# Miniprotein binders against q9bqp7: the designs that were tried, part 156

Target 1, 240 residues: q9bqp7
Amino acid sequence: VPQNWFPIFNPERSDKPNASDPSVPLKIPLQRNVIPSVTRVLQQTMTKQQVFLLERWKQRMILELGEDGFKEYTSNVFLQGKRFHEALESILSPQETLKERDENLLKSGYIESVQHILKDVSGVRALESAVQHETLNYIGLLDCVAEYQGKLCVIDWKTSEKPKPFIQSTFDNPLQVVAYMGAMNHDTNYSFQVQCGLIVVAYKDGSPAHPHFMDAELCSQYWTKWLLRLEEYTEKKKNQ
Below, E stands for the ipSAE of ESMFold2; O stands for the ipSAE of OpenDDE; V2 stands for 0.75 times the mean of E and O plus 0.25 times the DockQ between their complexes.

## First folded at step 12 (miniprotein)

Design xd17 (at its last look DockQ between E and O 0.02; V2 from the best seeds 0.00; counts 0 for: pae O 10.0 > 1.5, placed apart)
Fold by OpenDDE base, look of step 12:
Structure xd17 (fold): chain B 240 residues (1-240), chain A 88 residues (1-88)
Amino acid sequence: as target 1 above (240 residues)
Amino acid sequence: SPERLEEIIRKLEEAVKLFEEGKIEEALDILWEVLEELLELIEETGDPELYEILLRVIDAIDLIDYGRPEEAIRILEEAIRRLEELIE
């Protein structure tokens, strides 16, 4: 049980979007500060086993691809992810803010993969927007806040070459999502609340993406785990 | 996103600091985080510059493992500069 318990949901905020919600998605810039990011907290609190597995994976990949091949692979993976997020931001942004859509960005297997999910996405409230939890003292940059199948969600878009049909296969992504939810729900820059999360795993080959929907109950469960990770991080930093 | 790059820069700066403090394990942990974030950005952007930066971070990690932290720090500092140039 977390020692510093804090609710994921804000009882002072309405679950219903206020009619005054801007028609334009929020894009709050991430401020440079000493506050740890969600990603940092999660990375710094990885288990020794997780770290070891990642290192072994790296070594295996280097052995298979060579050093240069691994670098190229890593670069390509990164580039594909970036392009995917840029394309999604372009798709989800209002037409008036659409920079010249690089049509080439839209021609990816990943974009094809998420088409069936995008059909169910509406009411975009935020894109690439910073969130800060003032009390718990962490920040993050969320990908998207929108309605998925009529439920307002924090949506996190992921790319994968391998199928991830189960939410458990997304590692700490559920923690990231709930961390963003909790921060947003208590960030004064936002007037609304989210109760659901969505992890979308897009595939390079254009096969249908896997949506991992997180209802309020599941979010609450992962929120507890997030709080424990945050406490671990805080303790680790005090001892450094 | 400039913000994501800024976060990577922050982490690299922290890693450098930790190395200077002799906290090699903690620095390595951060560098691995940087690699993951860089990988994600590269996947998203396809920016060859980010790939080069990633490669340099990998080189830095290797150098640290080989007991050459000073050279690793120099590489990381250069990586920071290159990332800053991307934000400008």
Scores: ipSAE 0.006, ipTM 0.251, lowest interface PAE 10.0, mean pLDDT 85
Fold by ESMFold2, look of step 12:
Structure xd17 (fold): chain B 240 residues (1-240), chain A 88 residues (1-88)
Amino acid sequence: as target 1 above (240 residues)
Amino acid sequence: SPERLEEIIRKLEEAVKLFEEGKIEEALDILWEVLEELLELIEETGDPELYEILLRVIDAIDLIDYGRPEEAIRILEEAIRRLEELIE
């Protein structure tokens, strides 16, 4: 249990968007580097099991590929992830005029993998947009806010080399989603709030992506875990 | 230490029952807890048998994610037997 509880939802904020919203998705620039980001907090508070699994994976990959082969492999995986996110932002942006995109950007097993999910995504409200929790003092850069099957969600896109049919196997992804959600709901740059989350895990071979929908109750459960990680981070920095 | 091994055994037995009932998410939650407890015991004891059991639990989690629950259950049942042999 967190030492100091703080709610994920803002009771003073409407679920409905402001009627004066512009026709393009919000893209709030990241303005501050002095307060911790969601990803920094999670990276610095990894559990012993997370550290063990990561180190075991590294050692096995180095044994299989060699040191140089491992470096090339991880560089290629990073590039594929970057291209996947760029393609999704392009697909989800409302463009009036669009020059033909690079064929390799849109020719991806990962993009094929998410097609059935994208059919159910509409009403894009934010893309690659900064969020700040002004009370808890953390920032993030969320991937997308849009409706999924009629429910407004913070959506996080992930690539994976292994199937992730259960949210339990997505490690810190649910914490990342709820941290962005909590920040957005308490950020003065946003006039509305979001109560649902979605993690979409895409696969290189084009196999159907796994969506992990998070209703308000599930988000609240993961929010408690996020608050514990943020407390751990804060205590570590005070002692360092 | 025997009491901690008994607790791990109880958790693994509960996870197997939950897998058999089709309650996959609850069972996975328990297996992740077991991994954490095994890591603590390995750090304290250096016992190579506990390390091998840890690797089998990891294999079971992977098998569940790949849609092979019957194989995962068999691995977990063997892990339970190996833990029971460490007690007395």
Scores: ipSAE 0.568, ipTM 0.837, lowest interface PAE 1.7, mean pLDDT 87
ESMFold2 (binder alone), look of step 12: mean pLDDT 89; pTM 0.889

Design xd18 (at its last look DockQ between E and O 0.02; V2 from the best seeds 0.00; counts 0 for: pae O 9.3 > 1.5, placed apart)
Fold by ESMFold2, look of step 12:
Structure xd18 (fold): chain B 240 residues (1-240), chain A 88 residues (1-88)
Amino acid sequence: as target 1 above (240 residues)
Amino acid sequence: SPERLEEIIRKLEEAVKLFEEGKIEEALDILWEVLEELLELIEETGDPELYEILLEVIDAMDLIDYGEPEEAIRILEEAIRRLEELIE
């Protein structure tokens, strides 16, 4: 249990957006400073077992592809992820003329993979938007806030080249979602809050993406785990 | 070290039961303990079979996080069978 508990939800906010909320999704710019990001906190609090698995994965890839081949592979994976997120932001933005969209951006197995999920997504409130928890002092860049099957969610988009999980640290994905949620719910740049989460894993071959829905109770459970990781991070920085 | 392998099997069996009861967080807490013990055994022995079992447990945890509990349970049951073979 964390020593300094703080609630994930803000009782002073409605989970129903203000009627005067902007019709264009929010995109708050990320500011570089000494306040740690969610991903930084999670990276710095990985267990020795998680670090070992990541290093073993790297070693296997280097043995198979060579060091130069591994660098090309990781660059391509990064580019594919970046293109995927750019495509999703374009698709989910308010309707503009089609000439403003890159057709090559929309041509990928990952986009095909998520089509059935996107049919259930509406009411987009934020895209690629910075969040800051003003009390706990951490920042993040969330992918999307929108309704999924009628429930307002923080949505996190992930890519996978295979339908089954690889060594990716998927167990931390729920922590990332709730950290963004808690930050948004206590960020003065936002007038509403979100109580649900969604993780969507898209596949390179176009196979149907796998959604993982997180209701408010599950989010609260993961929030406690996030607070422990943040507490661990803070203690490590105190000792440096 | 059959005693340590037997304890891992017991924990995996308990986690499967908890998943079937819908107690997801409690089951995942047990799987985290299993991951830590398997990593320690792998560091001590260098046994490639234990490494494959570790990857199966991680696969199951990922599948739980993605809402595929039936496949996750099947993978955990296979991991149990592999561990039982190592004890023989």
Scores: ipSAE 0.017, ipTM 0.204, lowest interface PAE 7.4, mean pLDDT 80
Fold by OpenDDE base, look of step 12:
Structure xd18 (fold): chain B 240 residues (1-240), chain A 88 residues (1-88)
Amino acid sequence: as target 1 above (240 residues)
Amino acid sequence: SPERLEEIIRKLEEAVKLFEEGKIEEALDILWEVLEELLELIEETGDPELYEILLEVIDAMDLIDYGEPEEAIRILEEAIRRLEELIE
């Protein structure tokens, strides 16, 4: 049980998005400060076993691809991920704010992969927007807040070369999503609340993406785990 | 040696600059060199702080894949700061 329990949901905020669809999605810039990011918290609280497994994976990849091959692989994965997010931001942004859509960005297997998910996405409230939890003192950059199948969600877009059909296979992504939810729900820059999360795993080959929907109950369960990770991080930093 | 740490810092700064310029591939190449140099230093010194920095750099590289380049840059800048503190 977390020592410092804090609710994921803000009872002072209405669950109903105010009917005024913001004409433009929010894009709050991430401020460079001493406040830890969600990602930093998650990374610094990985278990020794997780770290070891990651290192072993890297070593295997290097053995298989060579050092230069692994560098190229890593670079390509990064570039593909970046382009995918840029493409999604372009797709989800209102037409008036559309920078010249680089048509080349839209021609990816990842974009093809998420098309069926995008059909169910509407009412975009935020894109690439910073969130800060003022009380718990962490920040993050969320990919998207939108309605998925009529439910307002924090949506996290992921790229994968391997199928991830189960939410458990998404590692700490559920924790990231709920961390963003909790922060947004208590960030004064936002007037609305989210109760659901969505992890979308897009595939390079254009195969249908896997949507991992997180209802309020599941979000609450992962929120508890997030709080524990945050506490662990805080304790580690006090001892440093 | 302080000189080796200074070189690592220089490379990290260069990587950050390259990222800011949108030259992601070149930045990642430099970061990989940083990892190699850090690993060598860790093997020689056994310094746990360098190991933590190594992990952070790795994390930054991974985060770039998650579409958080700004966070990656932040992590790298923090790594630079931590390395500078080791030289002092």
Scores: ipSAE 0.007, ipTM 0.325, lowest interface PAE 9.3, mean pLDDT 85
ESMFold2 (binder alone), look of step 12: mean pLDDT 89; pTM 0.885

Design xd19 (at its last look DockQ between E and O 0.06; V2 from the best seeds 0.00; counts 0 for: pae E 5.7 > 1.5, placed apart)
Fold by ESMFold2, look of step 12:
Structure xd19 (fold): chain B 240 residues (1-240), chain A 88 residues (1-88)
Amino acid sequence: as target 1 above (240 residues)
Amino acid sequence: SPERLEEIIRKLEEAVKLFEEGKIEEALDILWEVLEELLDLIDETGDPELYEILLRVIDAMDLIDYGRPEEAIRILEEAIRRLEELIE
């Protein structure tokens, strides 16, 4: 149990979306702050088991590809992820039309992979938008807030070359989603809150993406685990 | 190989017994061996179910580190049942 427990939902905030400007999704700019980001907290609090897995995988890949081949492989995977997020922001934004000259750069198996999910997505409220938890002092950049099958969700888009049919196979992704959710629900830049999460794992070959829906109860369970990671991060920085 | 999956099951069963007896370090040593064996099998077969089982074992080890052994044992028992299904 965390020693400094804090609720994920804000009881003083409406569950209903604010209709003041429904035609344009929110895009709160990320402010350059000293406080830690969600991804930094998670990266610096990896368990011994997670570190072991990454090092074992790294060693096997280096044996197969060589050190330079491994660096090129990982760089390409990160670039594909970056392009995927850029394409999704463009597709989900009501302001933009894809340029013809950018069409081939934005086409990928990953975009094909998520098409069936996008059919169930509506009411986009935020895209690539900063969140800050004012009390717990962490910041993040969420991918999307939209309705999925009628439920308002923080949606996180992930790329993978391997199938991830179960939420457990997404490692820390559920913690990332609930951290963004908790921050948004306690961020004065937002007038509404979100009680559900969605992780969408898209595949390079265009195979149908796996959605991992997280209802309020499941989000609360992962929120407790996020608080433990944030607490561990804080303890490490105090002792440094 | 069914024999390799059976050995992993035996090790998981022994780890659960050791956790119930309060022999935490010895149980964790066995789980580290299980992780290595599962990784080898995953590399050889590409079976996504084995990868999911490996992640469940990692979840259990994390829970032990946080002092929650009853939840960890339940996860390990689930992993055993999933491995048994793969043998059939």
Scores: ipSAE 0.017, ipTM 0.474, lowest interface PAE 5.7, mean pLDDT 83
Fold by OpenDDE base, look of step 12:
Structure xd19 (fold): chain B 240 residues (1-240), chain A 88 residues (1-88)
Amino acid sequence: as target 1 above (240 residues)
Amino acid sequence: SPERLEEIIRKLEEAVKLFEEGKIEEALDILWEVLEELLDLIDETGDPELYEILLRVIDAMDLIDYGRPEEAIRILEEAIRRLEELIE
């Protein structure tokens, strides 16, 4: 049980975004502060198991590709991910804010993969927007806040070369999502709150992406786990 | 300790059963617990056989993600047998 409990949901905010569809999604810039990011917290609090699995994966990849090959592979993966997020931001942005759509960005297997999910996405409230939890003192950059099948969600887009049909296979991604939710729900820059999360795993080959929907109950469960990770991080930093 | 190995075996058997019942997510949760317990034992004992078993359990989990549950089950059953041999 977390020592410092804080709710994921803000009772002072309405569950329903006010009917005025903001004409433009929010894009709050990430401020360079001494405040830890969600990603940093998660990385620094990985379990021995998680570390082991990642190292094993790395070693296998190096064995297969060589050191230089692995570096190239890693660079390509990061680049593909970046391009995918840029493409999605372009797709989800209102037409008026659309910088010249690089048609080349839209021609990817990952974009093809998420097409069926995008059909169910509407009411985009935020894109690539910073969130800060003022009380718990962490920050993050969320990918998207939008309605998925009529439910307002924090949406996190992931690229994968491996199938991830189960939410358990997404490692700390659920924690990241709920961390963003909790921060957004208590960030004064936002007038609304979210109760659901969505992890979308897109595939390079264009095969249908896997949506992992997180209802309020599941979000609450992962929120508890997030709080524990945050406490662990805080304790480690006090001892450094 | 033999008791810890027996508990791991029990969990693996439960995971196999859950897979057979189509409860893949629940089975995966148990397998993650198994991995944690195996890692703890490996850290304590340095037993290379336990490490090999750990790797096979990971392989089984990967196969589940790839939609090959039957092969995953076979691997887990073999892992159980190998663990039983360590207790004897």
Scores: ipSAE 0.162, ipTM 0.638, lowest interface PAE 2.3, mean pLDDT 89
ESMFold2 (binder alone), look of step 12: mean pLDDT 89; pTM 0.898

Design xd2 (at its last look DockQ between E and O 0.11; V2 from the best seeds 0.00; counts 0 for: pae O 7.9 > 1.5, placed apart)
Fold by OpenDDE base, look of step 12:
Formats: C-alpha cells, structure tokens, sequence
Structure xd2 (fold): chain B 240 residues (1-240), chain A 88 residues (1-88)
C-alpha cells in the first residue's frame, strides 16, 4: 500500500467533457525542470528481475541479429516510432494547425494499422502535451487525449515491428498511461478530467492495430502500482 | 499462482481452437490477453520460464500474421505443455 496515497481522479473536475469541443487541441510544452518524468521514474524503479529479463531479451536479439544488426534494429524502431507519432499528430490536429503534411509520413504500415482505431477517435483535447502533477511532483508528455468510442481517454500510441511488444514498453505502458491521467487530472492547465486509458499497438505491416482499453477500475488498480513506483523512486533519490 | 497459470492455459487452448476454426482475429485477441497475464506474472515472480513461454507466444502470433498458422499452433501447444509442467 502506498504511504502517500493520492487519488487518480479529481473530484473537483467534471467527468463529462464540457460540451464545448475545444476547437484546438492543447499542446503544452514540456518545461525542463528538475522534476522527474514518468519515463524516468519507471526506468529507475525496474526490479532486478525486470532488468534481468530485459538483458536476456537483448542478448537473444544480439544472437539473432548480431551486435550491429541489433543496433540498426533499435535505431529503426525508434525512428519509425517517431515518424509514426509525427504522422498521428498531423492527422489528429485541426487543419488550421497542420504543418505541411508530409505525405510520405502518412504512407506507412503503422498508419494503415491504426485506421480502424482512428475511426473511433473524436473530440481531440490534447496532442503531445505536457502534464505535471504538482503534489506528487512528476511530469510527462502524453501522446493524445481524445474520445475513443465516446469515452474520453489518454491514448498512448505504440509501434511494433513484430507483434513483439518490447517487454519494457509492455510492462510499464499501463503505468505510464495512468501516470499521465493522474497528472492531467490534477494539472491546472487542464480544465477537464479523464477516466479511461487506451494503449494502441500499431503494426508495421498494416495489420489492424490492437487497442488495449483501460476502464476507470483498471486505471485505479494501475494507479496504485504507479504510486508505489513513484515512492520507490523518491526513496532512491533521497539515498543518493 | 497455479490458478492464474490454469487460466492462461485455458485461454491458450481456446486460441488454438479458434485458429483451427479459422477465427484468426478472435484468437489473436485472446493471445494478447495471455501476453498481458503472463507479463503480470513475470513482473511479480521474475520467473524466466514464464518469460520464455511469453516469447514463444509472441513468436506464434508473428507466425499467424505471416500466414503460418500450423506452425503457430504447434508452438502454442508446446507453450501449453510447458505451462502444465510448471503447475505440476
């Protein structure tokens, strides 16, 4: 049980998005602060077992691809992920804010993969927007806040070359999502609240993306786990 | 817990059945659930055997996507056997 309990949901905010669809999604820049990011907290609080498993995975990949092949693979994965996020931001942004759509960015298997999900996405409230939890003292950059099938969600987009979720991303993605939710729900820059999360795994070959929907109950469960990770991080930093 | 492993086995068996019936999408959905459950168990236990099983399930999913369902089924059946051995 977390020693410093804090709710994921803010009772002072309405669960219903205000009827006024913001004409423009929020894009709050990430401020360079001494405040740890969600990603940093998660990375620094991996268990010895998780680290061991990741290293084992890495060694296997090196055996299969070679060292240079693995480096290339890793670089390509990161590049593809970046391009995918840029493409999605372009797609989900209002036409008025559309930087020159690089048509080449839109011609990817990943974009094809998420088309069926995008059909169910509406009411985009935020894109690539920073969130800060003022009380719990962490920050993050969320991909998207939008309605998915009529439910307002923090949406996290993931790329997978192979239906191989990177073990690291797979383990901590739910925690990342709820961390963003909790931060957003208590960030003064946002006037609304989210109760659901969505992780979308896009595939390189254009096969239908897999949506992992997280309802309020599941989000609450992962929130408890997130708080424990945050406490562990805080304790580690005090001892350094 | 043995109960969680049994549930994973049940889901894998269901996925195999769905593949045999040609219901590939439904089978893949179940396999994703299996991955999530295995990941949770791995996070809790750090059991390397479960991790190996997870990797094999992922391999099976890949093979399905590449149009090799027969080989995928064999891998899943082996994964089931390995999980059963963990319960015993």
Amino acid sequence: as target 1 above (240 residues)
Amino acid sequence: SPERLEEIIRKLEEAVKLFEEGKIEEALDILWEVLEELLELIEETGDPELYLILLRVIDAMDLIDYGRPEEAIRILEEAIRRLEELIE
Scores: ipSAE 0.016, ipTM 0.231, lowest interface PAE 7.9, mean pLDDT 85
Fold by ESMFold2, look of step 12:
Structure xd2 (fold): chain B 240 residues (1-240), chain A 88 residues (1-88)
Amino acid sequence: as target 1 above (240 residues)
Amino acid sequence: SPERLEEIIRKLEEAVKLFEEGKIEEALDILWEVLEELLELIEETGDPELYLILLRVIDAMDLIDYGRPEEAIRILEEAIRRLEELIE
């Protein structure tokens, strides 16, 4: 198993945020240098089947749309994802006035898709906030830390063109979530920790999003897998 | 490598049983393993029949996500028959 085992939870940190904490969610700026990001680690350690599925999807799309059509399609998908995250940050931030400025952003099918999830989300503690794991030397930018059905979670919002009713179909998303959790729990910018995760897969047509709740036990299982990917990444860097 | 093909067949049979029992997540875990093993065999042998079987397994996994498990099972059963023919 990982040779550099490190716990996901911090025993010296409370899992109960103080009642006197500010009402404004944390937004720690991302600062990049030589420390790899979670997404970089995962992208550079993809499995053979992940690479195969990605390349097959790409070739099928190019066959359907042509090279220029595929470039336009991927640009539009990226833009829709970016706008989705911007809309969610505004909806969840007490200081945003998105409704008065950008109503088209709120009319997205993706936003409709997550409405039933948002009614169960409260107590937002962080939005689009940087995390750093000083011991394991990686950084990330998490989407949201909030309570979901009473459990404080790192929440990751995803858009998808295909249904993802099972967590097994979300590829590396669970690893991304637990990596952010571990980093946050060991980052001095945060005074609290999380023990749960949530992946929310939203759909363009407004169909109900699929939530994938990750309790502490499931998070621990994926944490082990994350550590193996991080170890694989560091070995690749030593050999390059 | 008939032993490796036999192992893939056993995994596919187990996945079909798990799908029939409604244990979807466990079955999908097995299918991900099958994809890895098929890709390794294809890389080693260059066998186009294994590539066609790989595509059938991928189609079955897609059908599961779209809520069409009975069609997925039929595709997996055909993949099993094709693998058995390669051993024979």
Scores: ipSAE 0.621, ipTM 0.869, lowest interface PAE 1.5, mean pLDDT 89
ESMFold2 (binder alone), look of step 12: mean pLDDT 90; pTM 0.900

Design xd20 (at its last look DockQ between E and O 0.04; V2 from the best seeds 0.00; counts 0 for: pae O 7.3 > 1.5, placed apart)
Fold by ESMFold2, look of step 12:
Structure xd20 (fold): chain B 240 residues (1-240), chain A 88 residues (1-88)
Amino acid sequence: as target 1 above (240 residues)
Amino acid sequence: SPERLEEIIRKLEEAVKLFEEGKIEEALDILWQVLQELLELIEETGDPELYEILLRVIDAMDLIDYGRPEEAIRILEEAIRRLEELIE
């Protein structure tokens, strides 16, 4: 149990119209500062089994591909993820209704993989938008906030070369989602609250993506785990 | 150490039961705990048999993700037998 528990929702907040066009998704710029990002916190607090699996995978890939081959492989994976996120932002933007999108961005197995998920996504409220938890002092960049099957969700898009049919196989992704949710719910740039999460794992060959829906109860469970990781991070920084 | 091996065996037996009942996510949660316990014992002992057992548990978890639960269960049952032989 965390020593300083904090709620994921802000109960003194209501969903209110703001001065901006409500049909245009929010895109808050990421501000580089000294407070830690969600991904930094998670990277610095990995469990020993996560570290073991990562190091084993890395060494096996280097053995198979060589050092230079591994560097090229990881660069390509990073580029594929970047292109995937760019394509999704383009598809989900209301300014792209005429499909004036880059043809190369839209021609990928990953985009094919998520088509059945996109049919259930509507009411996009934020895309590639920064969040800051002003009380707990962490920052992030969320992929999307939209309704999925009628439920307003923080949605995180992931690419994977291996099937991830169970949320237990997505490592820290659920913590990332709830951390963004908590930050958004306590960020004055946002006038609404989100109680659900969605992780969508897409595949290069176009195989149907695996959605991992997180209702409010499940989000609450992972929020507690996130608070423990954040607490561990801050204690490590104090002891350095 | 024998007590810790017995606890790992109990967890693996529980995970197998949960897989047979179709409670995949709960079983996977237990296997993540087993990985942690095995890593701790390997750090203390350097026992290559425990390392081999660790790799088999990882293989079983991968097989679950690929939709091959019957093969994963057989691997876990083998891991249990190998752990029982270490208790003396």
Scores: ipSAE 0.676, ipTM 0.888, lowest interface PAE 1.2, mean pLDDT 88
Fold by OpenDDE base, look of step 12:
Structure xd20 (fold): chain B 240 residues (1-240), chain A 88 residues (1-88)
Amino acid sequence: as target 1 above (240 residues)
Amino acid sequence: SPERLEEIIRKLEEAVKLFEEGKIEEALDILWQVLQELLELIEETGDPELYEILLRVIDAMDLIDYGRPEEAIRILEEAIRRLEELIE
């Protein structure tokens, strides 16, 4: 049980989308502060086993590709992910704010992969927007807040070369999503609340993306795990 | 470097001893160090044999967590032998 319990949901905020759907999605810039990011917390609180598995994977890839080949591979994966997010931001942004759509960004297997999910996405409220939890003292940059199948969600877009049909296969991504939810729900820059999360795993080959929907109950369960990770991080930093 | 491999062997032997003494946490800490040192060597050399040894050490650590210390010790002893063969 977390020592410093804090609710994921804000009882002072209405679950009802305020009728004033902002015509433009929020894009709050991430401020470089001494405050740890969600990503940093998760990375620094990985289990020894998780670290070992990642290092084993890395070494296997280096043996297969060579060191330079692995660097190139990593760079390409990063670039593909970045381009995918840029393309999604362009797609989900209102036409008036659309920078010149690089048509080339839209021609990817990943974009093809998520088309069926995008059909169910509406009411975009935030894109690439910073969230801060003032009480728990962490920050994050969320990909998207929108309605998925009529439910307001924090949506996290992921790229994968391997199928991830189960939410358990997404590692700490559920924790990231709920961390963003909890922060947003208590960030004064936002007037609304989210109760659901969505992880979308897009595939390079254009095969249908896997949506991992997280209802309020599942979000609450992962929120407890997130709080434990945050406490572990805090304790680790005190001892450094 | 033969010296680095010898140090890894020494640490593995120490870990085995600690396990035999029932000092599991201390042994695991040493094994963690061994993994880091092996990873560094693998990054430098690209030696597939060292990678296989690394995997076996990880397997041993997992077995300890699952309450199979005797099997873990056997794996570590095999890893030591394989490392000794690399120095020869």
Scores: ipSAE 0.018, ipTM 0.321, lowest interface PAE 7.3, mean pLDDT 87
ESMFold2 (binder alone), look of step 12: mean pLDDT 89; pTM 0.894

